# VHH binders against c4kar8, part 212

Target 1, 263 residues: c4kar8
Amino acid sequence: MAELSTPSPASPAPLDGGRGDELEKFTLRGARQILQLLQDLITHRGLITAHTGGGHSFMTAVLKVDEERGRVVLDPSPDPQANRRALAAPRLTCVTQLDGIRIQFPLVGLGEGQDKGRPALFAPLPAEMLRLQRREFYRLQVPLAHELSCLLKAEDLARKPVEVSARVIDIGAGGVAVVVPTGAAEFVIGGTLPACRLALPDGEPIELDLEVRNLNRQTQRNGTEQLRVGLRFAALPRAADTRIQRYIFKTERALNAKARGGL
Short names: E, the ipSAE of ESMFold2; O, the ipSAE of OpenDDE; V2, 0.75 times the mean of E and O plus 0.25 times the DockQ between their complexes.

## First folded at step 14 (VHH)

Design i148 (framework vhh_7n9e_1; at its last look DockQ between E and O 0.60; V2 from the best seeds 0.00; counts 0 for: pae E 13.3 > 2)
Fold by ESMFold2, look of step 15:
Structure i148 (fold): chain B 263 residues (1-263), chain A 126 residues (1-126)
Amino acid sequence: as target 1 above (263 residues)
Amino acid sequence: DVQLVESGGGLVQAGGSLRLSCAASGFTFSSYAMAWGRQAPGKGREWVSGISGSGGSTAYASSVKGRFTISRDNAKNTLYLQMNNLKPEDTALYYCARIEVYYYDSSGYTYEFDYWGQGTQVTVSS
């Protein structure tokens, strides 16, 4: 019943939470590019999830773009409370997909009105739009049984070199997330960890430079405190990229086979 | 084709009154918000008043508020502007217009028009 396929994107929730700098190279700010992308959404009648904050969202669509006035016209929700939340929100974060490309953009200054006698929502054109191929944002959740690890060459509190073996919890084309015990090393957002080693199954570890992008302190069920560290790959050679993509593809295929054959 | 035909203009003394009419055809009148605008000699167009498709909501430029009343009769496809206490500054060619789009934000209401009539001249003498 299940198709063999690349897993669908994660929840339509916004991506900007802890990866803003990593997403900059996928961000469109040119007016011509933005108008064309919005027109493509109209042409394909793309459904958009508009997030108002607090876990609330509603489905909408771009009905038209008014280029002369610099506005986007959106379909209002049939739920009056959703429209009220949208009008009260300081911004909407709109998320959608077009031909396997994830698209995300903010709208600020939302207003209500009519278009050709029909109710509609209006906003200025977004100043930026995020455009990602599926491969650019996909993160495989690493099965515990694989025990993927990354040897981090970091510094302790006294600025002395330390090596920390960190478990990899997710992996994608652009980086990994790892967990370490709290206090194992000092990590600073924006800091660089040179000559780290990513251990994949079946092969020699990959030497790579990593940049710390986010930190999240967690308490496990047993009371143990750990730190989730989001790491970006710097300058990744094609051979290393190929090995990472092969791991992701093989693992997804294996997980999908278990899902299809299991109860 | 959409057509808007104004009537009721003329010469009136300051302090006087006039009622303008706009006969609409070629579209579902009750589905559209409508407006009056005016243009004095040598000046650009000025928004005067607007009314929702049902007639339940109206808006006025500050220069005419309290003196002018916009109304509509959807059964007769007719838009009206009752102008009282006219001043020489009200002298202009008055147009009715169909509002294609309007919206409200922190800057207030903005109106965009797609059709307007030929206009009817109102001249207020001192």
Scores: ipSAE 0.000, ipTM 0.315, lowest interface PAE 13.3, mean pLDDT 81
Fold by OpenDDE, look of step 15:
Structure i148 (fold): chain B 263 residues (1-263), chain A 126 residues (1-126)
Amino acid sequence: as target 1 above (263 residues)
Amino acid sequence: DVQLVESGGGLVQAGGSLRLSCAASGFTFSSYAMAWGRQAPGKGREWVSGISGSGGSTAYASSVKGRFTISRDNAKNTLYLQMNNLKPEDTALYYCARIEVYYYDSSGYTYEFDYWGQGTQVTVSS
């Protein structure tokens, strides 16, 4: 009985050495920006993987940000050994994700104590936070209220041309994910759908070519089967790219404002 | 409402002893670290001693180390300070405080207090 060695969770591949210059574009150093991002992590109860070195890590969360005293409060590990490692480490590397964006920040000068009778870890505010908005990988979850749609020009099983109106569920700089009824059309991974039309709220539909990148069949709670289709923008005019980026930015801002209790 | 009420102060001769008490109410006493501080005439507030919620850890200012003993009875919601070998320089208003935040790092212990008692006067005569 060969013990299937559960593959050790691959250490997140070191962020490929994209030139130090590219990382600077994504590095936040402003005190206000750092505070805001930490507050956002609190609000969203974002789980953070804290790396202590030597391949060791533990799960934590930001509990509190003290702006006046310039400190952050973290949830300690339930494992005392993990906490000891954290305190002994010259640097804690915190990794998390917020809204599909990878966030990384260092903490230096950790202390252990209590806040209002609860065990906690304390650190000075990070001097910098990396927010990797890889435009290419960021996918905005489209609010249902926006009713984004994409008219797909596809073929049926008989290779007859069909037009399918698909709901857009997420959008990024590189493509869209859509949902179609099962059997509405035949999709082939790597296939091109020419002259499709993406409908954005801010104007006329954008004509574009789409490449099928993935297919996922999903069964809804009601028993209805849907096909999720991941589509890449095969040829996107610059004007269309600008419109898509504007939509993403505007929507993200609105969602963030709403999450902060803004009307 | 959080309340801290100190007692046990008075006039004592140098070399004498006093035991201060602080009665706590309005919060889960055992969950909070507690401290004693003092304020001498014309001086600022000085930290004297601290004790963890469980009572397992104690700390003292260098000026009182070996002479003062902090303790607590969590069942009675009471903090104590046993003061032995009192000196004229120990003359001060003694107050108990609830520690909102404490932590230890490379720089040492940091304490933050959120509630203070009214204090009890200790006067040590030469």
Scores: ipSAE 0.549, ipTM 0.793, lowest interface PAE 0.7, mean pLDDT 88
Fold by ESMFold2-Fast, scan of step 14:
Structure i148 (fold): chain B 263 residues (1-263), chain A 126 residues (1-126)
Amino acid sequence: as target 1 above (263 residues)
Amino acid sequence: DVQLVESGGGLVQAGGSLRLSCAASGFTFSSYAMAWGRQAPGKGREWVSGISGSGGSTAYASSVKGRFTISRDNAKNTLYLQMNNLKPEDTALYYCARIEVYYYDSSGYTYEFDYWGQGTQVTVSS
């Protein structure tokens, strides 16, 4: 899940290649693993920051992966200058994240053209991809008894405003994970949900803007589907941040006391 | 439902001219780059010319550059190839093709086709 300390997909810094010894265990070199990961980025509409060197980058996404032809197709920048810089670069360093997992890969030999009449960038499949799970980011698992909910302001399939009450399953300094019934609303990774309301046990609901960071569809044992949505706090007033931190610390302390108390 | 139908081929003397047409249907014609290819008897298919969806960019094989002109009329869903100063070596079946993918990189241009017409025969006598 995304936190405030997690680099934004719009401008994450590339990891240093000189750390090859430490990063080797996180490097994928199998053709099938690379294809699957690229396909996952398409499925979850992962936003990619493509670094062209010299401090320049642009936002892109994988539009298609073509296994038979050994290439990826990327969404060009709406800024023609960014595309010109990318084409002139000897290498792109692509950085993204998927469900809290940092992904980084190089692209070499970029081309410009069209796919089915739509502008596109083309590159050979990367020979390797870095996949680094940020397991050290702390997330409090919300006790069921607390009945924490977040009222999401979203859109349905017809782009009509809808309000969805979502159960909060975990919470951290940078965001929450919630579950919603599949089809209750449409979510787009990178999309903003304005004026949502987070209900904590003490006090009035906190009004906040949430950014969708990841999506995971789960089929429950009773055959119903749930959508797990990872949401980043886009910005928090200091008072709201203090209330969230207090809830986390208080709940963690209570859980630790119970575990040690022999109850 | 995609259809490409070529016309305008025939027998001409060396130094003559022909204009080929390709009527397209079943897709948004103006969104796709289009091409002409040809196949001489007993030989593989050769790319002749390409044109962008807007008509703003064109490309030609070296063997035809300066003699052939590709054009399109998006209002009529029609692709054209004006062939001037024809040579016996231009004898071939000429195909209209829809370009599914094209791109340019440091190695040059790549064109990939998803639909082809049946072709129209062009024979140039000495």
Scores: ipSAE 0.525, ipTM 0.803, lowest interface PAE 1.9, mean pLDDT 83
ESMFold2 (binder alone), look of step 15: mean pLDDT 82; pTM 0.814

Design i149 (framework vhh_7n9e_1; at its last look DockQ between E and O 0.56; V2 from the best seeds 0.00; counts 0 for: pae E 5.7 > 2)
Fold by ESMFold2, look of step 15:
Structure i149 (fold): chain B 263 residues (1-263), chain A 126 residues (1-126)
Amino acid sequence: as target 1 above (263 residues)
Amino acid sequence: DVQLVESGGGLVQAGGSLRLSCAASGFTFSDYAMGWGRQAPGKGREWVSGISGSGGSTAYASSVKGRFTISRDNAKNTLYLQMNNLKPEDTALYYCARIEVYYYDSSGYTYEFDYWGQGTQVTVSS
């Protein structure tokens, strides 16, 4: 029999939600949109993982939203210690999924009490909610056997053109991460690398523009330094997007089939 | 149906005392926190006092603390408000109320009522 396809449970760990980063465009801040999303969670009876910090969490649900009073009502834990941790926490980070869509939001100012004679937790409405499809935060770890590379058209210290062939270590819908030897080229966060070429295993390389988003120097066990470069797709042709998504989909399926089929 | 019927109001001189009663029916009285509110002529309703279902916890508005005492008799389904050292500013219609929601957070106590009685008039002469 085929494996049952069910939605994954909400991630136990919150995503990095820093403002002005990759996740900003998926962040809802409109009051009407926030209220509607919370109501959708109530209607579908979504289970929520509430993170209290220090690696602790508990399961909860949104019981109701009071638009007029600007608050949300949560189901308390049957574990009194979990409730005490939640009330002591400066911030409660809620994570859930609805129909394959990841939802994350903070609650601040949590209180305890009763609603119609039943125990409940209370908080002001969240100021923001993160809502994204898995593909929008998923980064495929590239198998070594695929030997994916990206030809970077960059500049040296003297502003002369250099070409660097960099190994791709992960890939997602919005970009790649690569590694290069330290000093191979000069990279500046926010800088654009035009006309780079991404080599996928089945087809011609893809020409695309890349934007440098992060740099991380790494020292390997043998003392060799390399530079991890996070790159965003800045100008992505429609055909290129399709090919990248197909690669991710096929590779993910192959990896999932191996996980299902054995050790 | 939920019913709340107040009694015990009247005219009293400043410095005097009154005891208000509220007969409750149509629900399990001991399961609910209860409270008193008041409305002075030409003004909105204000919260006066609240008491937990068991009677073990009470709270008061700052304007009445030390002068008013809320209590309940769960065997008789009755809520009380003992009002001592009355002032002319206490003149109001006094309402018994059932608390739908209450909680405590960093902003303090919050009380919300879902049923109110008809009210009983308290008038304090100078």
Scores: ipSAE 0.117, ipTM 0.573, lowest interface PAE 5.7, mean pLDDT 84
Fold by ESMFold2-Fast, scan of step 14:
Structure i149 (fold): chain B 263 residues (1-263), chain A 126 residues (1-126)
Amino acid sequence: as target 1 above (263 residues)
Amino acid sequence: DVQLVESGGGLVQAGGSLRLSCAASGFTFSDYAMGWGRQAPGKGREWVSGISGSGGSTAYASSVKGRFTISRDNAKNTLYLQMNNLKPEDTALYYCARIEVYYYDSSGYTYEFDYWGQGTQVTVSS
């Protein structure tokens, strides 16, 4: 299986280390800044995708940041195999967002145990956290109530054409991430899916060519496995770009209004 | 009020056995991992043994592995430490402790305690 190559900016997959010098200006190394950012993730109940390598990830959250002991406490997966992969990994790459800003950080030295009788994963505080404020890294988490979908034109293992209705979980200027049922279709990183149809809340579906940029078998917080597919917009028409940007703007504004107590 | 009360210490000859008990109250005993620590004269406290809330997992310091057995009775809110083949170097004040946090990683086990009992003295004569 072709899983996890160099991730695109529109993907929640880890960013390429070859961009280290370009990303340095967005890297936080101050202990107080790191503690504050982790606390913000707790306060906003931020969901984290923890990449364990080999095309595998699981969903977690920061449960606690312990400044005195210099560690973070994470929500373990209900899938024991996901936890075993995490513990065996030399490092976790944690990817999340706060107010549309991409946040990425490594965790090294993962342990498994309990906090006050509750199962937990433990790791030393990260020495650095990446906080990207560039437009191309902005990802809107699509509200479930919007039921945003993309009809994918793909192939099965026998190379028979199949159409898969995939739920859009996030959207940005450069692409979307979708969830595909296990076994519904085969995807190849770098492959093109022609004439896919993105359904926005208003108007007819937008016809788009999509490039597969990453694949993640993600264990959800309920223990079920989902295939997450990161897709880049290829040759996006101006009218389509305008509609996508308008959706992002309107949705973010509505979310911000609710967060501010009833606007 | 969390309370941990140890008993069962005493004087024993080398090669002998003792069984320590710890009566716990003030919390849901089965939710917490529990442990034993000890402090010998002129030395700091050292961890001896730990047991998970269900009793399904146990851990021991290398110095006592194979000689000591930790167990619990959740219906009685009681923790036990069976000490066999005692050595003079086992002489110490033995403390029952509630484990607030434990985890294991590539460096081994870490145990962090939030409550300790007053201790029970174990003296092993040569």
Scores: ipSAE 0.438, ipTM 0.740, lowest interface PAE 2.3, mean pLDDT 85
Fold by OpenDDE, look of step 15:
Structure i149 (fold): chain B 263 residues (1-263), chain A 126 residues (1-126)
Amino acid sequence: as target 1 above (263 residues)
Amino acid sequence: DVQLVESGGGLVQAGGSLRLSCAASGFTFSDYAMGWGRQAPGKGREWVSGISGSGGSTAYASSVKGRFTISRDNAKNTLYLQMNNLKPEDTALYYCARIEVYYYDSSGYTYEFDYWGQGTQVTVSS
């Protein structure tokens, strides 16, 4: 009985050594910006992976920001050993995601205690927060109400040309993820789908070539099988890129406004 | 409403002992850390001692360490301060306080109080 060594969760790949200069543009150092971002994490109840070193981590959340005293309050681990490691660590590396954007920040000088009768971890406010808005990696989850679609020109099992209307589930500067019914077409990773049409709400469909990058079969709760197809924009005209970026920006703003209780 | 009522203060000679009590009401007493502060004439309020909700952890100001003992009875919703070997410099109005926040880090204990009692006067004569 070969003990299937559950692959150790791959340590988050070191943020690829893109030159320190490239990360600087994504680093927030302003006190107001840091406070706002921490508050946003609270509002969205964002789960944070706190790394204590030595390959150890635990799940936490920001519970409170105390601006007057310059401190952040974190949810302690239910594991006392994890909390001990956190307190012993010279630095806690916090990693989370908000709106598809990776956020990373260090905490130093951790303490343990209680806030209003509840156990908590305390730290000074971070001096900096990294918000990786890599346009290339950011994927906007498309609201269902927008009904974005992409007409895919593909082939069936018999290599007969077929057109498939696919729902767009996420979009970024580099491509889209779509959902198609299983068996609607045959997709090959690395294959090109020429002269596809991406429908945006703001005008005529954009004609573009798409490259298949990944395939994922998903079974829905209702038992229906769907194929998720990750597609890269193979040759995107500048005008099309501008339209896509505008859509992403506008949608993100609207979602954020709604999350803040705005109409 | 949160209420804290101190008792047990009085006049005592140097080297004497007193036991202060604080009756708490209006909140779940066992959930909160509690503490004592004092204010001497012409001085600001200073922290004296703290105790965790369970009573498992205690802390003291350096000026009272080894002489004072904080304790609590959660069944009676009562906080205590046993003061031994009292000195004239211990003369102050002693306050019971609920600790809203406490934490321990490399700099030591930090305490923040959200409610205070009216205080009980302790006077130590030379």
Scores: ipSAE 0.420, ipTM 0.714, lowest interface PAE 0.9, mean pLDDT 88
ESMFold2 (binder alone), look of step 15: mean pLDDT 82; pTM 0.817

Design i15 (framework vhh_vobarilizumab_d1)
Fold by ESMFold2-Fast, scan of step 14:
Structure i15 (fold): chain B 263 residues (1-263), chain A 125 residues (1-125)
Amino acid sequence: as target 1 above (263 residues)
Amino acid sequence: EVQLVESGGGLVQPGGSLRLSCAASGFTFSDYAMAWYRQAPGKGRELVAGIDSGGSTSYADSVKGRFTISRDNAKNTLYLQMNSLRPEDTAVYYCARVEYTYYDSSGSTYEFDYWGQGTLVTVSS
């Protein structure tokens, strides 16, 4: 079983559907919990990116929750073409965040009309809402400017020890994803890489043991193939956990400030 | 509080005419689509006519060409002009505030959040 990359809470991109089983523990299915979460989005004026498929999306917001009729009322796009795409789509995937928590939910059966004479989109209440609160599941996309790297202690094709400097592309409380040149080392899912060194922008490298969770070959923009390796923190000392969490928190805060147009 | 008060009902002979009025208060009347619906004894509620905030109208097939819905935003009043009345038009007529209007290929569908106490229309010889 392979773990897939999870976009950050600041990312508008929806989560991969293949993660269904892993996401169950973060999925709200209780009617009261769903209603409370939707009401929180209204109260905090949460902007929602609604994905209609085919790479298309538009910005919306929950205007109202009608508990009696079991539906949400959404702000339509000022772009009529975006609204037509949404109405034609079999499903919308709605992505937002509240206080750094990623919220994602499907809407099926989207219709259009008016609420108090103003254009509106209508949909049945979602049967489920994803709320990602667990840090081990959240992945911060690492800014290129941070030049985050991890020195991996692995084996080559001849079973000889090699050290591979890998670029960290995402990081969470539970692990990292790195990219390495194809053929630089051999990785086995479930295998442990002992005494690897994670370099954060500030301070000394963190020594830690990593477990290989997934492997994926990627083609870069220049046509060069690289291997993406998903790595779990196998035994994380408290001091290391604190430093990683501090980095994630600071970087997330800075990215959120930039995403909102600068505070 | 939202109040809708209907008037103008009564007894008329087949082929006669009546004009119903609905006085609205407690909300900004001009912002809402409004509708007339009716309920005959022992039957469910039937939408008769609707009018949106822009003045666009819709009618049930049973009344199309005979009834005219209109509004006077300055007076906060909704009207239903009923001509060529038939015995099957006998019902209690309710003024309703439309909370939601849905648009599809078949036309407009209305859902209500408030309605009045009704006014009785009897069409009998």
Scores: ipSAE 0.012, ipTM 0.442, lowest interface PAE 8.5, mean pLDDT 82

